# VH-VL binders against Large ribosomal subunit protein uL6 (rpl6), part 20

Target 1, 180 residues: Large ribosomal subunit protein uL6 (rpl6), of Picrophilus torridus (q6l1b1)
Amino acid sequence: MIKWTEQAEIKLPDDVQATMENNELKIKGKLGEASRIFRDNYVKAYIEGSSVKIATSKNNKYTKGIVGTWYSETKLLIEGVTKGFEYHMKIDFTHFPMRVSVRGDKLIVENFLGEKSPRSAKIVDGCKVSVKGDRITINGIDKRKIGETAANIERATYIRHFDARVFQDGIFLLKGEVNE
Key: E = the ipSAE of ESMFold2; O = the ipSAE of OpenDDE; V2 = 0.75 times the mean of E and O plus 0.25 times the DockQ between their complexes.

## First folded at step 8 (VH-VL; framework fv_refanezumab)

Design D8 (from D4 with light chain P100F; at its last look DockQ between E and O 0.76; V2 from the best seeds 0.00; counts 0 for: pae E 12.1 > 2)
Fold by ESMFold2, look of step 8:
Structure D8 (fold): chain C 180 residues (1-180), chain A 121 residues (1-121), chain B 112 residues (1-112)
Amino acid sequence: as target 1 above (180 residues)
Amino acid sequence: QVQLVQSGSELKKPGASVKVSCKASGYTFTYYGMNWVRQAPGQGLEWMGWINTYTGKPTYAQGFTGRFVFSLDTSVSTAYLQISSLKAEDTAVYYCARDSWGEWSDAFDYWGQGTLVTVSS
Amino acid sequence: DIVMTQSPDSLAVSLGERATINCKSSQSVLYSSDNKNYLAWYQQKPGQPPKLLIYWASTRESGVPDRFSGSGSGTDFTLTISSLQAEDVAVYYCQQYYDFYTFGQGTKLEIK
């Protein structure tokens, strides 16, 4: 018989609903649904009353790290479905004006460094991307997905054949700008 | 009754591959991690790493990330250690060991009988 | 990496006498949250797999004779065998399980 010792508790706000099936915590709020898989031999997450609880069957550095991660991820799921997240990116060019647009599930970059073939970045499902002037805004309820979309956009203008310290053209994430 | 039964001794030539099995019984296999420990002739114990039997994710100790592969078949409650490109230095007894659980210990409470792998030309 | 160092490397002790084996870790293995030392002792007799004797530095595993005891805290630990018996001839290993696992180099215990 396994003894599970509670290590953390996250109280659910009145305006969210949570379910746990197959080690997947799903949280529903006014902005939608988000989920995360919490699976480990020695750490479990479960719903008890109006709380998400995290327990361990081992008490060591490995499980403490996982408890911390799952605690933070649960709080981010709640924040995402109630307030949402927003990332901002900046379009920088010196000589060749980039034309940036959204087409379906892709962000398209034309005329990067004068290139005739467009570059593209996948917009991860669940993210909304808008382009206004030299700024790109990524909105979503899942912080991991908006981060992945931002990384895809940054990568689309990666300069392989030029010294990036000399050529600063590209699309870059503006750190620290997040709506709540 | 908790028991870990390993496959029999192996005699191999350098460059060959070997797969050691460790069959668990008497407990729920996916509730406990499985560790692998090496002991060269006349030498001490060396932890090689472990595999999370719930997720199937292996973790290798430093120096064991190359030719060593941990795997599982949960349908038969069995863990495997595969060693490729065998070298003479791989001659050793290989143990599987279950970590203990919960508040009473992380130590290795049950061990397989060991599998001697001899690498000689 | 937490290095475990045992002393002595070998020792000979007369039947019925006390044997003492020391183990030192390169870092504390005392976890402040639960105030427990994540240290175990194993006995390995010739031709056999290791057998768990002591965990949490001082807690005896089920079926281990009372003559085996563990003590110490933090970085310094001791395995004591009171009234040595012939069947206690073995190699003894300490192990930390605070950050994954590391074994000491072993201490060979002989009669005489």
Scores: ipSAE 0.000, ipTM 0.537, lowest interface PAE 12.1, mean pLDDT 86
Fold by OpenDDE, look of step 8:
Structure D8 (fold): chain C 180 residues (1-180), chain A 121 residues (1-121), chain B 112 residues (1-112)
Amino acid sequence: as target 1 above (180 residues)
Amino acid sequence: QVQLVQSGSELKKPGASVKVSCKASGYTFTYYGMNWVRQAPGQGLEWMGWINTYTGKPTYAQGFTGRFVFSLDTSVSTAYLQISSLKAEDTAVYYCARDSWGEWSDAFDYWGQGTLVTVSS
Amino acid sequence: DIVMTQSPDSLAVSLGERATINCKSSQSVLYSSDNKNYLAWYQQKPGQPPKLLIYWASTRESGVPDRFSGSGSGTDFTLTISSLQAEDVAVYYCQQYYDFYTFGQGTKLEIK
């Protein structure tokens, strides 16, 4: 019989529900539902009462790292569905004014460095992107998805063959925060 | 009843590729990590890395990156080691070895019989 | 990386006599949280895969004869065969599994 030892516990708020199915932790709150897959040979997550628990069958540096990661990820899931997240980005240009707009599931960047073809970044499902002036805001309940969206936007305006110190045109992440 | 059975000996030319299999039986394959260990002729044991049989994530030891690839077929409880661009110095016996289920123990309790890979022109 | 160093490289012992193999780690393999040494010993006979003898520095694997024992803590470990038998001729390896895995260079044990 496999011997599992509890390593961590995350208490769920009263207004949050959790389910574990096929090693996928689903957290549901007032803002929606977020999920994360937690699979490993020697680490498992499970729900007991009003808590998410993490247990291990091995004790080493590897499992310790995973426990820490899953612990943090679970807390983020809870924060996401209860409070939400907001990332802020800034649009910077020098000689060529960029036109940034949201079209469907994409952020479109026109006239980047005077380019004729528009650049685009994929907006990950569950994220809401808004453009106001030189600022972009990304809202959602899944921090990973928001982060991925922000990364997509940064990559879309990345210049490979130019010195970033000289050419500062692009869209850059300013800060990320938890909504109140 | 736990057994790890590896594929047979291989003779390859330099620059070729080889794929060694390790079929597990007698236990739940996805519950235990699988390790690969190399032993050159007359030399000691070298840990090459391991693969998480549940997630499929491989971890390679220093010196075993690039040409070495760990993979799985969980449907047949088999782990694979692929070596590309073979060199003469790759001549060795390769072992698969299972992590133990002991409490907080990661020792290798079961081993395959080994697969000799000979690289010669 | 943790380096494992065994001593001696080779050892000849008479039948019935005590054989002692030492293993040193470049850093401690004692885990403070459980107070266990993440150290194993293996036996490898010619043409065979290694066989696990000892884990946690001093716990015998199932089926291993009582004449085999492991001792030590931290960085210094010892495998002892109290009374050498003919079937004990083999190469012995220590292994740390505290931080990934590393083997000692091996000790060849022969009958004198």
Scores: ipSAE 0.045, ipTM 0.679, lowest interface PAE 3.2, mean pLDDT 91
ESMFold2 (binder alone), look of step 8: mean pLDDT 93; pTM 0.948

## First folded at step 9 (VH-VL)

Design E1 (from D1 with heavy chain S100F; framework fv_refanezumab; at its last look DockQ between E and O 0.01; V2 from the best seeds 0.00; counts 0 for: pae E 21.0 > 2, placed apart)
Fold by OpenDDE, look of step 9:
Structure E1 (fold): chain C 180 residues (1-180), chain A 121 residues (1-121), chain B 112 residues (1-112)
Amino acid sequence: as target 1 above (180 residues)
Amino acid sequence: QVQLVQSGSELKKPGASVKVSCKASGYTFTDYGMNWVRQAPGQGLEWMGWINTYTGNPTYAQGFTGRFVFSLDTSVSTAYLQISSLKAEDTAVYYCARDFWGEWSDAFDYWGQGTLVTVSS
Amino acid sequence: DIVMTQSPDSLAVSLGERATINCKSSQSVLYSSDNKNYLAWYQQKPGQPPKLLIYWASTRESGVPDRFSGSGSGTDFTLTISSLQAEDVAVYYCQQYYDPYTFGQGTKLEIK
């Protein structure tokens, strides 16, 4: 029989509930529910009492890395559902005034470098995007989804083979933070 | 009884590709990692990397990136090694080997019989 | 990468005599968390895949004769065959599985 040894423990706050189903950790808090799939040959996560625990059947550099990652991800899930996350982006244009707006599950960028066809970025489910002036804010409880949304936005306004010193047009991530 | 059975010998020309299979039986395939080891004629053993049979995530050793691809078909408990753009220097016996799952051991307890890949013009 | 160096490259020993193979690692393969040496020994006969003999530096795999023993810790390890038998003619490899895997160059053992 395989011997599993506990390597890490994350205590859950009183107002947070956790479930594990099909190797998917679900964390529920006042702001909603977030989840992550945790599966590996030699690492498992499980719930015991009011804690998420991580155990391994091997003890090497690989499993240590996975344990560290899952530990961090679990903490982020907890922070997300209790405090939420907010990313800030900046809209920059030089020659052509860019018009940025949210339409449904997409961020629409018009007149990018004078282009007639609008560009668009997918807003990942669970993320709320707001545009105010030259600033974009992305709010949500899942940091990965927020990051993905930000990446989608950056990609949508990415220009290949342009001198960034001359053409500073685009939407750029400024910072990400946990809501207080 | 645990067994790893590999595909037969291959003769290829330079630039061609080859895919070696390793079929596992006698245990739960997805519980154990699978390693690949190369042995050139008259030379020693060289670890190529391993694949996580549960996640499908491959890890390649230094020198075995790019042309070497580990893959799985879990439905038939089989691991694959694909080598593209074959070179004469790729001539070797290739082994699949299972991780020993004792008390945290990573040693290789079961091996395939090996597959000879010969690359010749 | 951890480099494994075996000595000697080849060894001839008379039947019934002791055979000793050494293996050195470029860095320690002793894990402080479990105090185990992540070192294995394999035997490979011509035309066959390697066979696991010893793991954790000194634990014999099931079915391995008692004449085989492993010793050492940290960076220096030894495989000993107390009384060489004819069937022991093979190439022997040490392997570290501390981070992640590397083999020694092998030691060819023959009968004198």
Scores: ipSAE 0.028, ipTM 0.655, lowest interface PAE 4.2, mean pLDDT 91
Fold by ESMFold2, look of step 9:
Structure E1 (fold): chain C 180 residues (1-180), chain A 121 residues (1-121), chain B 112 residues (1-112)
Amino acid sequence: as target 1 above (180 residues)
Amino acid sequence: QVQLVQSGSELKKPGASVKVSCKASGYTFTDYGMNWVRQAPGQGLEWMGWINTYTGNPTYAQGFTGRFVFSLDTSVSTAYLQISSLKAEDTAVYYCARDFWGEWSDAFDYWGQGTLVTVSS
Amino acid sequence: DIVMTQSPDSLAVSLGERATINCKSSQSVLYSSDNKNYLAWYQQKPGQPPKLLIYWASTRESGVPDRFSGSGSGTDFTLTISSLQAEDVAVYYCQQYYDPYTFGQGTKLEIK
């Protein structure tokens, strides 16, 4: 018989519900639900009592790495559905004031470096974006989706045809996650 | 499409029992809690409690801790409300409603069509 | 229990005019951990179950017309219908979902 050795345990808060089906961990909290697929030949995740447990059938550097990744992803799922995540970005320009707005599932940037054609960035499904003054706030329960939305916005204002040493215009992620 | 389909109306005598069913479809039943809400004729909405569909643990609101029992059959994605020792004051429409966990919302996003329970001599 | 009190109990408004319904909670429903108001609004038409309109005090549920809006914070909340249509005749309920759930007594909205 294959021996499974428990390597990690994540206790679920009382107000969180978890399910595991087809190697997919779903976590439900007051802000919604989020999920991750945890599939491996030597590492398994399962629900026992009020905990998510991670076990291995081989104990080596590679399985230890997977245990660490699944542990942190589980904690992020719990944090997302209980507290949520919030990223902040800054609109910077020197001469050409940008007009930034949200239209449907896109963030629209007008007048970037005086350009007449607007630039756009996809807002990943499940993210909420608001613009106030020179700040953009991205909210969501899935940290991966918030990060992808932020990257899309940064990429939309990449400068390719101007000397970046002279023109520092763009929309940039502020360091770290910030609570207001 | 998420759907909650409740059992049909019931006419009962005082002292009898009734069991109302709420069958869920279009989502994974055990991923969301199930709430029960009562509405007496011409009256407002009254939350009765909820049941955790993963653990089977019920929670009853104040005033519903006696004759009211929530239960599940997860094999058919169905929640049940059983009322024993029926009284005339139990005459109401009984709704099931999907839990407070919604998409960034704790509100009740899907409701059953309601089951009228009438208690008369 | 957190008591939810709506005003008025009934309201008659002319077609195309603005309707305003108020809801007060006996204690704050603003949750400090996420800084959100745990307040919802439901519409119930005759013979139908309630339908979710607004959650987090001001966020419209998918498919709800933009003439519906919610506002307020803490203990005082308002549902506004900017241009009343015939299909908006219903009873409207506020609900707190902070600890655990309480509905207001309802406000019947009629066409004047």
Scores: ipSAE 0.000, ipTM 0.421, lowest interface PAE 21.0, mean pLDDT 84
ESMFold2 (binder alone), look of step 9: mean pLDDT 92; pTM 0.941

Design E2 (from D1 with heavy chain S100F G102S E103G; framework fv_refanezumab; at its last look DockQ between E and O 0.02; V2 from the best seeds 0.00; counts 0 for: pae E 18.4 > 2, placed apart)
Fold by OpenDDE, look of step 9:
Structure E2 (fold): chain C 180 residues (1-180), chain A 121 residues (1-121), chain B 112 residues (1-112)
Amino acid sequence: as target 1 above (180 residues)
Amino acid sequence: QVQLVQSGSELKKPGASVKVSCKASGYTFTDYGMNWVRQAPGQGLEWMGWINTYTGNPTYAQGFTGRFVFSLDTSVSTAYLQISSLKAEDTAVYYCARDFWSGWSDAFDYWGQGTLVTVSS
Amino acid sequence: DIVMTQSPDSLAVSLGERATINCKSSQSVLYSSDNKNYLAWYQQKPGQPPKLLIYWASTRESGVPDRFSGSGSGTDFTLTISSLQAEDVAVYYCQQYYDPYTFGQGTKLEIK
């Protein structure tokens, strides 16, 4: 028989609900619901009372790493649904003024380096993007999705084989923070 | 009865690719990790890495990145080792080995019979 | 990576006599949480895959004769065959499975 041993515990706030379905942890709070899939041969997450617990069937560097990761991810899920996250990006251009706008689930970048065709970045579901002047703000409750959105935006304005010292055109991540 | 049955011997030329299979039976395939171990002729055992049979996530040991790929077909309880751009130095017997699950044990309790891969021009 | 070093590389022992193989790890493979040594011993005969003999440093695998025993803790381990039999001629490997897996270089055991 496989022996499972508890390795970590995350207590849930009173205003947060958690469910585990098909190895997917779902956390629900006042701002919405976020989820993460937690699957492994030797590590499992489960809900007991008002806590999320993580257990392992063996103790080695691998399982320790997974436990740490899942512990952190769970805390982030809780923070996301209770406080939310906000990322800030900056639009930089030199010779060609970029026009950045949100259209549906895409961020559209026009006149990037004078290009005739617009560039676009996918806004991941659950993220809200706003453009004000040279600043872009990404809001959401899932930090992973926000990060992915930011990455999409950065990739959309990435140029290969250009000297970054000379050509500073692009959209860059400034900081990410937890909302008050 | 737990059994790991590997594919037959392979003779390949340098630059070619080979895919070794390891079919498991007698237990739930996705419950146990699968390891790959290499043994060059007259040499010792060398752990190549393992694959998480539940998630499909492979982990490669140092020196076994790039040309070595672990994969699964869970529908037939089979693990695969693919080696590309074969070199003479890849000549060896390759073993699949299951993690031993008795409490916390990670030792390898069941092994395939081994697959000889010979790389020769 | 944890390096496993066996000694000796080869050993010749008379039938009925004691055989001793040592294994040293570059760092401790004792886990403080369960107080277990993540160390295994394998036997490999010519043309065959390795066979698990000992795990947790001192626990015999099912079907393994009583003459085989494992001892040690932390970084120093020993495999002992109390009375060598003809069928014990093989190469023996120690293995740590603490982080995550490495084998010793092997010890060839022959009859003197």
Scores: ipSAE 0.026, ipTM 0.640, lowest interface PAE 4.4, mean pLDDT 91
Fold by ESMFold2, look of step 9:
Structure E2 (fold): chain C 180 residues (1-180), chain A 121 residues (1-121), chain B 112 residues (1-112)
Amino acid sequence: as target 1 above (180 residues)
Amino acid sequence: QVQLVQSGSELKKPGASVKVSCKASGYTFTDYGMNWVRQAPGQGLEWMGWINTYTGNPTYAQGFTGRFVFSLDTSVSTAYLQISSLKAEDTAVYYCARDFWSGWSDAFDYWGQGTLVTVSS
Amino acid sequence: DIVMTQSPDSLAVSLGERATINCKSSQSVLYSSDNKNYLAWYQQKPGQPPKLLIYWASTRESGVPDRFSGSGSGTDFTLTISSLQAEDVAVYYCQQYYDPYTFGQGTKLEIK
């Protein structure tokens, strides 16, 4: 008989529903549904009443770390399906005005440093990207997907053939301006 | 319903100034760029430039960098075109036009009704 | 910087017949990443603002009749009205929106 000791509890808000199936926690709220796989030999997550609980069969630095991670990820799933996440990016140029647009599942950058070949960035499924002036907004319910989309956009304007200390053009994440 | 309503016709003397307004409704004003297009009597369309309605930064086409000023009042969703030191060749219909999606790089899906500016002595 | 040249400057076409208007750009307006031509067509009737008909060279704007079609790629584009009607009397403009905006000089279409 394996002894499982409860280490953490996340109470579910009234406006979300949770299921656990094959080590996958699925959370559904007004904005949609998101999930994470919580699999470990010594740590388990389960639903009891109106809570997600995390228990361990061994207590050490490894299992404490996993409990912390799963706790944080569960809170992010709940926040995502109830409030959503939003990232802001800035379009910067000094000489060559960039044209930035959304076409299908890609963000397109034209005239970057005067280049004739356009650059593109994949918009990860589940993210919505809008371009407003010199600002780009990325919305979604999954923080990981929004982050990946932002990284794709930054990478699309990565300078490989110019000295970056001389040319500062690009599209950059606005770290301190993210708000709900 | 997206709508762009411009101010009425103007009759001016050479050397005067005029300010044309373009009031937007039915959409979030700062989400779309605002363009100005000139059409002299009996002639074609000429893009004058645009203003980024989020930042307020204007961009002027070649030939429109002097006497022409684009401005905004975002509190009333209105764009303005001011022309100073009016000349007879400024006689034209002036249109405002919205980009249909992502600002700068899109076609113009909605147009104002146009404002006739007549300059005569 | 991209010059748009339309032909002809004017044409007269009988009711129910096909009208064809050509537009040439001085540089390609094809965006290779999405494989779309950044070209639009506008209709302007007397005393009215221009009205968007076609964008991306061949996509009809909502509410535009099926008799209007656009074709072409790169530098050469065509607007076709398959069966001309009386209300189609207008001036037609092509426009590139690849490197900001440039209009063609216009083509006046009349009933013959």
Scores: ipSAE 0.000, ipTM 0.452, lowest interface PAE 18.4, mean pLDDT 85
ESMFold2 (binder alone), look of step 9: mean pLDDT 92; pTM 0.938

Design E3 (from D1 with heavy chain S100F G102S E103G W104Y; framework fv_refanezumab; at its last look DockQ between E and O 0.02; V2 from the best seeds 0.00; counts 0 for: pae E 15.4 > 2, placed apart)
Fold by OpenDDE, look of step 9:
Structure E3 (fold): chain C 180 residues (1-180), chain A 121 residues (1-121), chain B 112 residues (1-112)
Amino acid sequence: as target 1 above (180 residues)
Amino acid sequence: QVQLVQSGSELKKPGASVKVSCKASGYTFTDYGMNWVRQAPGQGLEWMGWINTYTGNPTYAQGFTGRFVFSLDTSVSTAYLQISSLKAEDTAVYYCARDFWSGYSDAFDYWGQGTLVTVSS
Amino acid sequence: DIVMTQSPDSLAVSLGERATINCKSSQSVLYSSDNKNYLAWYQQKPGQPPKLLIYWASTRESGVPDRFSGSGSGTDFTLTISSLQAEDVAVYYCQQYYDPYTFGQGTKLEIK
């Protein structure tokens, strides 16, 4: 019989609900629901009372790392569904003015470096993107999805073999924050 | 009865690739991690890494990155070690070994019989 | 990486006599949370895979004769065969499984 030892505990706020199904932790709050898959040979997450607990069947550097990761991710899930996240990006161009707009589930970048064909970045489901002047904001409750969206946007305006110090055209992440 | 049965000996030329199999039986394959250990002729044991049989995530020890790939076929309870771009120094016996679970231990309680891979021009 | 160093590299012992193999780790393999030493000993005979003898530094694996014992804690460990038998001729390896796995270089045990 495998002995499981509790390694971490995350207490849930009163207005947050958690469920574990098929190794997927689902956290539901006032802003919505976010989830993460937590499965491993030697680490498990489970719900007990009003807490998410993480246990391990062995104690080594590997399991410690996993526990730390799952602990952080769980806290982020809770923060996301209760407060939400907001990322800020900046649009920079020099000679060719970019036109950035949201169309459906894509961010469209026109006239990038004078290119005739528009570039596009996928907006991950659950993220809301807004463009105001030279600023882009990404809002959502899942930090991973927001991060992925931001990465997609950065990649869309990335140019290979160009010195970023010289060529500053692109869309860049400025900061990410938790909403009040 | 727990058993790990590996594929037979291999003779390969430099630059070729080889894939060694380790078939597990007598227990739930996905409950235990699978390790790979190399032993060059007349040398000691070298831990190559392990694969999480539940997630499929491999971890490679230092010196065993790039040309070495761990994989699984859980449908047949089999772990695989693939070595690409074989070199003469890859000549060795390769073992698969299961983590020991007595509730606590991570030691290797069951081993395959080993697979000799000989790389010669 | 944790380096495991065995001593001696080779050992010749007379039948019926005590054999002692030492193993040192470059850092402690004692985990404070469970107070266990993540140290194992293996026996390997020619043409065979290694066989687990001792785990948690001092616990014998099932089927292992009583003449085999493990001791030590932290960074210093010892495998002892109280009365050497002919079938004990083999190479012995210590292993840490604390972070994550490394073997000693092995000790060849022969009959004197």
Scores: ipSAE 0.058, ipTM 0.679, lowest interface PAE 3.4, mean pLDDT 91
Fold by ESMFold2, look of step 9:
Structure E3 (fold): chain C 180 residues (1-180), chain A 121 residues (1-121), chain B 112 residues (1-112)
Amino acid sequence: as target 1 above (180 residues)
Amino acid sequence: QVQLVQSGSELKKPGASVKVSCKASGYTFTDYGMNWVRQAPGQGLEWMGWINTYTGNPTYAQGFTGRFVFSLDTSVSTAYLQISSLKAEDTAVYYCARDFWSGYSDAFDYWGQGTLVTVSS
Amino acid sequence: DIVMTQSPDSLAVSLGERATINCKSSQSVLYSSDNKNYLAWYQQKPGQPPKLLIYWASTRESGVPDRFSGSGSGTDFTLTISSLQAEDVAVYYCQQYYDPYTFGQGTKLEIK
């Protein structure tokens, strides 16, 4: 018989619903549904009453780290489905004006360093991308997905020749502009 | 079936303007870039630049950044080339040519029939 | 700019014989990320627009007879017509579409 000691509790707001099945926490709110898999040999997450609880069968540095991570992820899931997340990126160029647009599930970058061939970045399903002036806004309910979309966009303008010290053009995530 | 149909030949005097049209059919106009290519009589092909049909943003080749303007009317799937202050050296056949902008440069898979612009006197 | 140089400027070949047209770029048009040569060949018959024959150096466009083939990589490319037909009389152009676009000067192909 394994004894589980409660280490953390996340109270669910009245406007969200949570389910736990096959180690997958699903949280549903006004903006939609998001989920995470919480699987570990010594740490478990479960729903009790109106809370998500995290318990351990061993108390050590490893399990304390996992508890902290799962606590943060659960709070992010709740925030995502209730308020959403927003990333801001900046289009930066010196000589060749970049033209940036959205086409279906891709963000298209034209005239990067004068290149005729467009570059593209996949917009991860569930993310909405808007382009206005020299700014790009990424909205979504899943912080991991908007982060992946932002990374795809940064990679689309990576300099493939070794002139990065001379050409610093690109599309970059803005520090501190991640909230509504 | 993909077609690019251009406006008819033009005879102009120096200093005038001309606007060549290129009407696309048989495909989604905004999925493909539109290029303009010039061929002077007895000469080879010269790329003038292109226009992104999704954004409407033109790019002009070296030597075509002044009197040449690319534009679109996406409601009728048509690209335009306007040349102002015509000179005798502008006498040429002007072609529109389609390419695909998908993250790679593509060759020009369909061409208009060409529009002869003659600038005399 | 990437300069495209064709050779010869003019070529006369008997019906049914092999025609070979060369194209050399001043820089490599092989892109390392996708391992493709950004090189095309066009045919232009008198009074007609150019017609795409070959792209990515060796890929035949739809509807192009199999007697047309492209080869080469990097800076040196070849268009081959394995058995010349009367309808193949034209000017042939190579084109790089690596950065941004340039055409070769053309090669006029005639029947002997």
Scores: ipSAE 0.000, ipTM 0.449, lowest interface PAE 15.4, mean pLDDT 85
ESMFold2 (binder alone), look of step 9: mean pLDDT 92; pTM 0.940

